VHH binders against p19838r805to892. Designs and how they scored, part 11

Target 1, 88 residues: p19838r805to892
Amino acid sequence: QGDMKQLAEDVKLQLYKLLEIPDPDKNWATLAQKLGLGILNNAFRLSPAPSKTLMDNYEVSGGTVRELVEALRQMGYTEAIEVIQAAS
Short names: E, the ipSAE of ESMFold2; O, the ipSAE of OpenDDE; V2, 0.75 times the mean of E and O plus 0.25 times the DockQ between their complexes.

## First folded at step 5 (VHH; framework vhh_8k46_1)

Design m2 (at its last look DockQ between E and O 0.82; V2 from the best seeds 0.00; counts 0 for: pae E 2.4 > 2)
Fold by ESMFold2, look of step 5:
Structure m2 (fold): chain B 88 residues (1-88), chain A 121 residues (1-121)
Amino acid sequence: as target 1 above (88 residues)
Amino acid sequence: AVQLQASGGGFVQPGGSLRLSCAASGFTFSSYAMGWFRQAPGKEREFVSAISGSGDYTYYEDSVQGRFTISRDNSKNTVYLQMNSLRAEDTATYYCAAKLDHGWVSKFDYWGQGTQVTVSS
């Protein structure tokens, strides 16, 4: 099973904020594509909190923190990676 | 100017049904996702449901899934909320809202005045 529940709630809240800025290279929709959840973006964008909805779906699907960090690295999203690594 | 006019609220018994309408003007309706929100006295406004600009995708808050149905008619610039199996906790002012149906945009920019739904025996 995945290990996303090991991330503290404060870390997750920081990630949601970082993924909902108006930057096409660093938004939640691009992260969903990198995590293999891109087809669900049509539903995620209707949610009141798309980044939380994405992250909850990823966790339920058995996603891991290591895969999340790698996806963020492929996006070049250093600040988001630092938030996760500071909580290690 | 953008206008969203919600209607169809009223008093209804528990277990009853009600259909809300929201007529929109002042923007390209099919380019906007439409949503319903509600607020009871003393509580924060909460999301109820949303529908994509095309109508092909919907999203529901867990407590209303299976009881409420959102739909739209783009030829009439109108979004609807069919509310079945109503409960006392559904009592609230219901607001329609619109946001640009764009992948990263999460903010609803336009809001209606609201319509009151009261569920009591």
Scores: ipSAE 0.298, ipTM 0.676, lowest interface PAE 2.4, mean pLDDT 89
Fold by OpenDDE, look of step 5:
Structure m2 (fold): chain B 88 residues (1-88), chain A 121 residues (1-121)
Amino acid sequence: as target 1 above (88 residues)
Amino acid sequence: AVQLQASGGGFVQPGGSLRLSCAASGFTFSSYAMGWFRQAPGKEREFVSAISGSGDYTYYEDSVQGRFTISRDNSKNTVYLQMNSLRAEDTATYYCAAKLDHGWVSKFDYWGQGTQVTVSS
């Protein structure tokens, strides 16, 4: 069972913004692939907020904060990791 | 100039159906994902559905899943929203929107004028 619900809404909002940047190595689509949800990217892209849609699906699927941080670490997205860790 | 012209709104009873259309011009239609949004009085605009440029992929808000169907005809530069099993809570002004269909961009680039949908007994 995931623990993504432990992340405060303001933290999630910050993450959404960080993941919607024009960097192929640090965007929501790359994160989705790291989290095993890349096959849904065509659907996520159609949503009004792909980053949020990704995170919501990750949470519903039982994703964990730990795994999220690990994925972000693999992406080298230090700023996103710091947002999560600062709230923990 | 970019234009999105929506039509098909009206009054229906609960359980009824409507088909919205949005005719697009001024941009390469097939390169854009097309979407429908709606806004009820006193509420924020909310996403309803979207379809990829090729039409191969669709996405729906949970509340309309199974009742609404989005489609497009790229030869006519038109996107459609078939609305079945309409409910009172579907009452809103519906807006057509376009988003460049690539990568990480979440913002819709263009918006059309709204068309009113009223579901009431």
Scores: ipSAE 0.447, ipTM 0.780, lowest interface PAE 0.8, mean pLDDT 92
ESMFold2 (binder alone), look of step 5: mean pLDDT 81; pTM 0.808

Design m3 (at its last look DockQ between E and O 0.93; V2 from the best seeds 0.60)
Fold by ESMFold2, look of step 5:
Structure m3 (fold): chain B 88 residues (1-88), chain A 121 residues (1-121)
Amino acid sequence: as target 1 above (88 residues)
Amino acid sequence: AVQLQASGGGFVQPGGSLRLSCAASGFTFSSYVMGWFRQAPGKEREFVSAISGSGDYTYYADSVKGRFTISRDNSKNTVYLQMNSLRAEDTATYYCAAKPDHGYVSRFDYWGQGTQVTVSS
């Protein structure tokens, strides 16, 4: 059972924005790979909101906030981690 | 100059079919994701469907799955939307749009004028 619903919607919206900047290392496609969802990037990139589609998929599959933070840490994405940590 | 010209709209009764076309020029067509969006009067524009530059991958909004089919002909620089089993809620102006087919590009930057689809008894 995942715990992604513990994140407030405004936190999720901030994360979506951070993941859709044009950065080759800090983007939704890289996060999908780190979360084990990389095979779905063929669909995510066609979605009107790829980061939201990724995050919704992760949440309904039972993903956890702890695993999300670890993936972001492996990406070096300190700003995204801080958004999550501020939500406590 | 980039041009996206949507056509094929019209009046149709519920249960009917229409085929929309969007002719593209001014960019390398096969390197772009093509998409269809729609906007009903008084409502926000919503995503309908998209297709990868090669045509190998497609994506549909839940509201149109099983009824609409997106396709492309890269030799004619044209994307299509086959709309079957049309309903009143499909009434809208339909827009085609394009974005580079890159792994993390999210935003559609090129937009057509749109074509009107009206579904009514």
Scores: ipSAE 0.386, ipTM 0.720, lowest interface PAE 1.8, mean pLDDT 89
Fold by OpenDDE, look of step 5:
Structure m3 (fold): chain B 88 residues (1-88), chain A 121 residues (1-121)
Amino acid sequence: as target 1 above (88 residues)
Amino acid sequence: AVQLQASGGGFVQPGGSLRLSCAASGFTFSSYVMGWFRQAPGKEREFVSAISGSGDYTYYADSVKGRFTISRDNSKNTVYLQMNSLRAEDTATYYCAAKPDHGYVSRFDYWGQGTQVTVSS
């Protein structure tokens, strides 16, 4: 799977919600680290929607859906992966 | 009880400046991200700017970058929003907000009452 723009907006919205939960292992900050964007977490943290800000930056950086799924897999975030795969 | 008291709003002409202040109480101020939001009539509330608890990091909406500056004085439990080069589209009710500055917290927990900013000729 390739370009993040291939993901429908409703799928992204679902992912945003899943990444906003108060789980130390399944959150936007952990995902950012897995995606190599952890150095931007201070910026993401200050934004009104860190998960969305992360995903937007990931997309702009040329991130792929495949890499996103792999990162989520490393996090053990099965539910997030299922959201993506159900839309594919 | 948590309180956020905003002030500094008013009426200005395009190109003018205003400085908003938000005095906070009821929580450990330096441990919170402070933010500013705004809402114009008929529009959704939108993020304007935020600053980390220590003040070391700031974040701005694209629409205000280069024109607005957020700062804070932790000794006064106050966050500021310096608004320069104001435009008509900056007209809105501005709200001060706070969220814990730790971990992966996303949503702002506390909100103050709005202060009106009107930019018009």
Scores: ipSAE 0.588, ipTM 0.833, lowest interface PAE 0.7, mean pLDDT 94
ESMFold2 (binder alone), look of step 5: mean pLDDT 84; pTM 0.835

## First folded at step 6 (VHH; framework vhh_8k46_1)

Design n1 (at its last look DockQ between E and O 0.93; V2 from the best seeds 0.68)
Fold by OpenDDE, look of step 6:
Structure n1 (fold): chain B 88 residues (1-88), chain A 121 residues (1-121)
Amino acid sequence: as target 1 above (88 residues)
Amino acid sequence: AVQLQASGGGFVQPGGSLRLSCAASGFTFSSYVMGWFRQAPGKEREFVSAISGSGDYTYYAESVEGRFTISRDNSKNTVYLQMNSLRAEDTATYYCAAKPDHGYVSRFDYWGQGTQVTVSS
C-alpha cells in the first residue's frame, strides 16, 4: 500500500507543473518510465493532464513517495525532489 | 495556418444521438492527437475525448465514457465524435483541438471554433 496520500494537494500541483515543462529528460513521460508505468504513456498523453493522470495511476497502483523521489533522482530532477522534501 | 472546423451540433432530446465532425488543415493530420472539449455556460472548458494520430489509442472523460466514441479518418483529415445516450448535462459548445502526437507534449495548442450541442426535452 502506497503513501502518496501523504503529499498535500499543493505539493502535487507543483509537481504537475514541473513535469509539464518542455524538457526532453525531465517530464511526465520519462517519470512514467522510471516508475514502471511507461506502458500507459499513450493513455497519459491523450489525457487532458498527463502528469496528473500519471500521478493518480501511480497512487492507485500503490506507489510510494520514496520510490517517486528515487525515480526523480534518477532523472536528475532536483527541483522536483526539493518540492517533495520541503513539504516533509 | 492551422485550421479546425467543427460541425454537427444541434438540438436533440435526452437519449438522442449526434455526430460531430472536425475538418483539419494546415498540418500533418496523422501526426497529431485530435481532441474534443466542451464548455457550458458559466462553467470551465472540460476535456471530452482524444485520439492518437494513428487512431490506435483513445481516451475519454469519465462523464462520457461508454456513451461517446471518438474516431478519425486520416484520409479526410477529419476527427469525429459520436455522441449517444445524450443527457441534459452534455449541453455545451464543443471544440475540436489538436496537439503533436509525440513525446511528452501535454497541452492542446490548436483550437477550432465551437459547435453548439443542446440536449433538452
Scores: ipSAE 0.737, ipTM 0.883, lowest interface PAE 0.5, mean pLDDT 95
Fold by ESMFold2, look of step 6:
Structure n1 (fold): chain B 88 residues (1-88), chain A 121 residues (1-121)
Amino acid sequence: as target 1 above (88 residues)
Amino acid sequence: AVQLQASGGGFVQPGGSLRLSCAASGFTFSSYVMGWFRQAPGKEREFVSAISGSGDYTYYAESVEGRFTISRDNSKNTVYLQMNSLRAEDTATYYCAAKPDHGYVSRFDYWGQGTQVTVSS
């Protein structure tokens, strides 16, 4: 059972911006791989909002905030983790 | 310099069809995602559809899915939008756009001038 609804909308918007900057290690495509959604990157990259599309898919599939934070930690994406933690 | 030239717009009755074309130059066409966007008067530009550089993957806005079909011919450096079952709300200027077909590039950087589609009875 997922709990992504616990994140406020403004937190999600901040995360989308952080995942859309051009960084080879800290981007939505790498996050998708860490969340087990890498096969869907073919669709995500065609979306007008790839990070939102990724996050919506993750939420619908039952993803948890805890697993999201762990994926971001594996990416070394401290700023994104801080955005989530500031909302706690 | 990059050039994107959209054409094929016109006047059509509701329920009709049109086919838009966008001829591209100034970049390696097959290495770019091609997209269609539209803008009605007084509204923000909105996404319509996109197609991968190879043509193997497509994506559609919900409002056009099932009615519009994007395709490309890499030998002619051209992307197409087949628009069926047209409605009054499809009236807009239609723009083609391009971005590198790179795993995490999100934004379309190249834009055409657009072609007008008017659906009226």
Scores: ipSAE 0.447, ipTM 0.755, lowest interface PAE 1.5, mean pLDDT 90
ESMFold2 (binder alone), look of step 6: mean pLDDT 83; pTM 0.833

Design n2 (at its last look DockQ between E and O 0.86; V2 from the best seeds 0.00; counts 0 for: pae E 2.05 > 2)
Fold by ESMFold2, look of step 6:
Structure n2 (fold): chain B 88 residues (1-88), chain A 121 residues (1-121)
Amino acid sequence: as target 1 above (88 residues)
Amino acid sequence: AVQLQASGGGFVQPGGSLRLSCAASGFTFSSYVMGWFRQAPGKEREFVSAISGSGDYTYYAESVEGRFTISRDNSKNTVYLQMNSLRAEDTATYYCAAKPDEGYISRFDYWGQGTQVTVSS
């Protein structure tokens, strides 16, 4: 169902770093909202690696790379989209 | 000045239990996430558990889930870690830590000095 395993681990690591910057338009909490996981932000923020916790939850829930890219596009996060698109 | 004072460590046999406490001062306790970390000799410090400022939300490392329970008493400015079903791999110095309870902040900046837990037969 989901296809997040097609993303290489180093791509995921780059995404984690991009989502933990101090920019409210480009942080992991906003991405969680766009992916329909916003209610879980109450737990994600307690994790030692919130962006990884978010992305792992999304993957286990059957999330797709297409939906991830669309969420990042809605955030205007071109840098994150480019990391995904360069890896195909 | 911020102070975090952990206590309750000791020697315990496998399968036993201990309760750690961390008394906090120098900040508005209910506005801070409290966490427990541990470091075994020769290993990197690792996350154990965290609890939101209100106490309504908790998070656990996979290795301790089901065995450890984090709690807090905001009237006493104290966070606790109940450790049950202890194993040899739980042997470590346990540290309490604090960070502001803000949505994207991941890093804990305030740290206690730690309390030793040793699980051995």
Scores: ipSAE 0.337, ipTM 0.687, lowest interface PAE 2.0, mean pLDDT 89
Fold by OpenDDE, look of step 6:
Structure n2 (fold): chain B 88 residues (1-88), chain A 121 residues (1-121)
Amino acid sequence: as target 1 above (88 residues)
Amino acid sequence: AVQLQASGGGFVQPGGSLRLSCAASGFTFSSYVMGWFRQAPGKEREFVSAISGSGDYTYYAESVEGRFTISRDNSKNTVYLQMNSLRAEDTATYYCAAKPDEGYISRFDYWGQGTQVTVSS
């Protein structure tokens, strides 16, 4: 059972924005791959807010904040990690 | 130049059906995600549905899921929106949009003119 509900909505909103940046290495699709949800990228891409759709699916699948941070770390996305850590 | 021409809007009673079409030109149609959006007076434009370039994947807003069906015919460079069980709240100007079916691109860059859909008794 995940703990993504521990993240405040404003933190999630900040993450969504960071994951929508046009960086080939720091985006929602790359994060999805790191989280093992890359097979859903075709669906995510069709949604109006892929980053939010990804995060919602990650939460529903029982994802954890710790694993999220680890994935972001593998991406070198320090700014996204800081957003999460500042809220903790 | 990219062009998107939507058609098929009109007046229907609640529970009725409409089929929207959007004819596209000026780009490799099968390489683009096609989407439908709508905007009611005084409200923000909202996502309705999208379909991948190949047509293998579709996505729907919760408000229309189960009632609307998006499809495409790449041989005709046309995307369709079959709208069934229409409700008053479906009343809006509907817009066809396109974006490359690649990578992490999330924003639709190409937009057509709207077609009005009015659901009223």
Scores: ipSAE 0.611, ipTM 0.831, lowest interface PAE 0.6, mean pLDDT 94
ESMFold2 (binder alone), look of step 6: mean pLDDT 82; pTM 0.820

Design n3 (at its last look DockQ between E and O 0.74; V2 from the best seeds 0.62)
Fold by OpenDDE, look of step 6:
Structure n3 (fold): chain B 88 residues (1-88), chain A 121 residues (1-121)
Amino acid sequence: as target 1 above (88 residues)
Amino acid sequence: AVQLQASGGGFVQPGGSLRLSCAASGFTFSSYVMGWFRQAPGKEREFVSAISGSGDYTYYAESVEGRFTISRDNSKNTVYLQMNSLRAEDTATYYCAAKPDYGYVSRFDYWGQGTQVTVSS
């Protein structure tokens, strides 16, 4: 089982904002692929908040903060990692 | 100028059905995601459903999944929302919206006027 519920809501909100930037290498779609949820990107894209939709699905699927950080690390998204680590 | 004209709202009893339509103009319809939102009095506007430009992909809010069906006819520049098994909590003003079906666009930028849906016994 995952532990995404350990992330405070304000931390999640910050992550949502960081993942909505127009950077092809540092966005929600790339993160989804790293997390193994890329097959859902067409659905996420249709939602009004793709980053939130991704995170919600990741949490429901039993995702962990550790794996999230690892995915972000593979993306080189240090700012997003710092947001998570600052709350730990 | 972009225009979205919604229609099809009305009064229905619980368990009833309605079909909303939204006619679009002023943009390349097939290149846009079309969506439906709704807002009840005293509540925030909430997402209902969206469909990709080609119509190949759809997405639904959990509250309406299995009951509502979004579709589109690109030859008519129209998006539809078939609402079945309607409930009192579906009562709201329904809005048609659009956003580009390319890039990483999250926000719906184009909005039409609402059509009222009232579900009551």
Scores: ipSAE 0.710, ipTM 0.875, lowest interface PAE 0.5, mean pLDDT 95
Fold by ESMFold2, look of step 6:
Structure n3 (fold): chain B 88 residues (1-88), chain A 121 residues (1-121)
Amino acid sequence: as target 1 above (88 residues)
Amino acid sequence: AVQLQASGGGFVQPGGSLRLSCAASGFTFSSYVMGWFRQAPGKEREFVSAISGSGDYTYYAESVEGRFTISRDNSKNTVYLQMNSLRAEDTATYYCAAKPDYGYVSRFDYWGQGTQVTVSS
């Protein structure tokens, strides 16, 4: 059972912005791979807001905030982790 | 210079069909995602559909899925939108757009001028 609804909308919006800055290591496509959703990147890249599409799919698949933070840690994405943890 | 020229709009009865075309120049067409967007008076521009550079992958907004079909002909540098079962709510200016088909690129940077679609009885 997932708990992504615990993240406030403004936290999610900050995360979307962080994931769409052009960076080869700290982007939505890399996050999708870390979350086990990498095969869906073909669909995400065609959507109008790939980071939101990724996050929505992760949430409806039962994803947890804990696993999200761990994936961001594996990416070295300290800024994104801080946004989530400051809301906690 | 990059040019995207949409055409094929017009007046049509509800339940009718139209095919939009968008001719592209000034970039390597097969290396770009092509997309269709629309904007009705008083509404924000919204996504309709997109197709990968190769044509192998497509994506549709839920409101048009099953009624609209995006396709491309890379030999003619043209993307199409076949619009079937048209409804009054499909009335809008339709725009084609392009973004590089690689990696984590999110934003459509190239935009054409629109073509008007009006669905009324």
Scores: ipSAE 0.445, ipTM 0.761, lowest interface PAE 1.6, mean pLDDT 90
ESMFold2 (binder alone), look of step 6: mean pLDDT 83; pTM 0.831

Design n4 (at its last look DockQ between E and O 0.84; V2 from the best seeds 0.00; counts 0 for: pae E 2.6 > 2)
Fold by ESMFold2, look of step 6:
Structure n4 (fold): chain B 88 residues (1-88), chain A 121 residues (1-121)
Amino acid sequence: as target 1 above (88 residues)
Amino acid sequence: AVQLQASGGGFVQPGGSLRLSCAASGFTFSSYVMGWFRQAPGKEREFVSAISGSQDYTYYAESVEGRFTISRDNSKNTVYLQMNSLRAEDTATYYCAAKPDHGYVSRFDYWGQGTQVTVSS
């Protein structure tokens, strides 16, 4: 049921960078909470690329692009939404 | 000043074991994630493993999972890497690193001098 593979790799790379900023409202840890993966943040923060590790886990778990955009909307992360929607 | 001193490297045959240590000073050790990275000649630095400040959580690169074990002793400000079933591809300079154990901090900012591990028959 997941459709994260339809996102181009370039789009994913842009998202990783946008989620690796020190802004507590716009980081990978907050996105993980919105996607229902917050309990895994204890592991994600230990990885060499937490945003990629989060996104890979979300994709493997069957995550959808629609849910990703909604989570980013709840975070108020307009830049990240625009990256996804410009490529859609 | 922050200091991270890695030690315990050496020459070992394939299938052998080594234990690396990294002594830390200059920061509150239990409030930092500790990690191990490695770099072989001609290759990019590669993540090996990390352990949380509380030591309750660990993370391993797939290439070493099941063979390497990270641990820490917060009373001695020391992180360890037990390396078992060593292979030629584990040959590298091994570095310890540290970052604050905060939910948003991604980058390891403190780095030690490396210790050489050479696996050869």
Scores: ipSAE 0.271, ipTM 0.639, lowest interface PAE 2.6, mean pLDDT 88
Fold by OpenDDE, look of step 6:
Structure n4 (fold): chain B 88 residues (1-88), chain A 121 residues (1-121)
Amino acid sequence: as target 1 above (88 residues)
Amino acid sequence: AVQLQASGGGFVQPGGSLRLSCAASGFTFSSYVMGWFRQAPGKEREFVSAISGSQDYTYYAESVEGRFTISRDNSKNTVYLQMNSLRAEDTATYYCAAKPDHGYVSRFDYWGQGTQVTVSS
């Protein structure tokens, strides 16, 4: 099972904000693809908060913080990684 | 200027149906996601449903899934919300909203005036 529940809500909120920045390489859609959830991007896109919707689905699917960090690393999103690591 | 005007609200009994419409202008309608939100007194505004510009994809809040149907007519620049099996908890002011249907756009930025839906026996 995943361990996303170990991330505090304030950490998640920070991640949501970072993933909604208008960067073509550092966004929720790219992260979703890295996490293997890209097939749901149309649903995420239509939702009012794509980053939150993505994270919620990732958690429910049994995602791990380790895999999240790895995905973010592949994206080169060091600021997002730091947010997670600072809380650990 | 972007304009969204919702209509079709009213009073219905539980189990009844309503069809909301939202007429849009001021932007390329088919290039936008259209959505519906609602807000009851004393509660936060909540997402109801959205539909892609190409009409290929729809998304619904869990609370309305199976009861509400979103659709659009791009030739009329109008989005619709068919609401069936209405419940008292569906009582709210309903708002039409829009955001660009491309890339990684996150938030709905365009909002119209609300239309009141009241479900009561």
Scores: ipSAE 0.732, ipTM 0.889, lowest interface PAE 0.6, mean pLDDT 95
ESMFold2 (binder alone), look of step 6: mean pLDDT 82; pTM 0.820

Design n5 (at its last look DockQ between E and O 0.72; V2 from the best seeds 0.00; counts 0 for: pae E 2.1 > 2)
Fold by OpenDDE, look of step 6:
Formats: structure tokens, sequence, C-alpha cells
Structure n5 (fold): chain B 88 residues (1-88), chain A 121 residues (1-121)
């Protein structure tokens, strides 16, 4: 079972904002690929908030905060990692 | 120049149906996500539905899922919104929008003029 519920809503909101910045390397679609959910990117793209839709699916699939942080680390997204770690 | 021309709005009673159309020009239609949004007086614009460039994927707001159907005809550069089982709360100005169907694009860049939908007994 995942532990994404341990992340406070305000932390998630901050992550959503960071993942929707127009950076070709630091975005929700890249994160989805790192998390093994890239096949759903076509669906995520259609949603009003792709980053939120991604995170929701990740949570439902049993994703963990640890794996999320690792994915973000692979992306070099230090700011996103800091947001998560500051809340822990 | 990019143009989106929406039509099909009108007055209907609760439980009625309407079909909106949006004719697009000025861009490669099949390479764009087409979406519908709506805005009621005093409320913020909200997402209604979107469809991928190929038409293979669709997405709906929870408030309209099961009642609305988005579709497209790429040969006619047109996106449609079939609205069934309409409710008073569906009353709004409906807008057609477009964004590239690739990458990490999130926001819609192209917007058409609104078409009014009024659901009232």
Amino acid sequence: as target 1 above (88 residues)
Amino acid sequence: AVQLQASGGGFVQPGGSLRLSCAASGFTFSSYVMGWFRQAPGKEREFVSAISGSGDYTYYAESVEGRFTISRDNSKNTVYLQMNSLRAEDTATYYCAAKPDHGYVTRFDYWGQGTQVTVSS
C-alpha cells in the first residue's frame, strides 16, 4: 500500500504548481514516465490539471512518497523534493 | 489566424438536449486537443470536456460525465459536445478551446467566442 496520504494537501498543491511549469525536463509528463505511468499521459493531458490527475492516479496505484522523491531526484527537480522534505 | 467558431446554444427545458459545434481553422486540427469550457454568471470558467487530436481519448468533468459526450470530425475540423439530460446548473456560456496535443502542455491557448446555453423550465 502506498503512503501518499501522508502528504498534506498544501504540499500536493505546491507540487502541482511545480509540475506544471513550462520546463521541458521538469514537468508532470516527465514525472509520469519516471513513475511508470507514462502510458497514461494522453489521458492526463486531457484533464484540467494533469499534475493532479497524475498524482491521484499514482496514489490510487499504491505509489509511495519515497518512490516519488526518487523519481523527482532522477529529474533533478530539487525544488520539488524540498517541498516534500520540508513537510516531513 | 486561428479561429474557433462555436454554435448550437439555446434555450432548453430541464432534461432536454443540445448539441454544440465548434468549427476550427488556422491550425492543424488533428494535432490539437479540443476542449469545452463554460462560465456561468458570477462564477469562474470551468472545464467541461476535452478530446485528443485523434479522438481516441476523452475526458469529462464529474459534473457532466454520463450526460455529455465530446466528439470530433477531423475531416470537418469540428468538435462537438452532445449535452443530454440538461440541468439548470448547466446554464452557462460555453467556450471552445484548443491546445497542442503533445508534450506537457497544460493550458489552452486558443479560445473561441462563447455560445449561450440556458436550461430553464
Scores: ipSAE 0.716, ipTM 0.867, lowest interface PAE 0.5, mean pLDDT 95
Fold by ESMFold2, look of step 6:
Structure n5 (fold): chain B 88 residues (1-88), chain A 121 residues (1-121)
Amino acid sequence: as target 1 above (88 residues)
Amino acid sequence: AVQLQASGGGFVQPGGSLRLSCAASGFTFSSYVMGWFRQAPGKEREFVSAISGSGDYTYYAESVEGRFTISRDNSKNTVYLQMNSLRAEDTATYYCAAKPDHGYVTRFDYWGQGTQVTVSS
């Protein structure tokens, strides 16, 4: 269903780190909202790794890399987009 | 000063149950996420469960989901962990921890001493 499995594990680890900064324009909670997963933010914030929890849910739900890049583009998160595109 | 005091550990046989308690002081308890972590000898500390300040939302590590239940009583400033169907791999020192329930910060900054849970036949 989705294609998030195409991202290498080290790329995913870099993304988790990039999404756990205190910048509201570039954090995991805002990404969850852009991906239509904002309802789950109350669960994500309780985990010790909200970025990973968000990404795992997105992958299991059939999320695509294209939609992820578009959400990051809407956030203006150039560094995160570059990490994904450099691994393609 | 912030204090977290975990208790209720002990020796139990596989398949048994224990209930851990953690009494908190020095902060507004209902404004904090409370969590349980555990550490076995020679291993890194790992997440077990967390509960929101209101108590309405919970989260569990995959390894304990369905067997452990986190709860809190804000009138007593206490968080609990009900541990059912215990297994040998649950043997560890269990720590309670707290973080503010308002930020994007993922790290728990307040920690208790811990209570030992030993599951052995």
Scores: ipSAE 0.338, ipTM 0.686, lowest interface PAE 2.1, mean pLDDT 89
ESMFold2 (binder alone), look of step 6: mean pLDDT 84; pTM 0.839

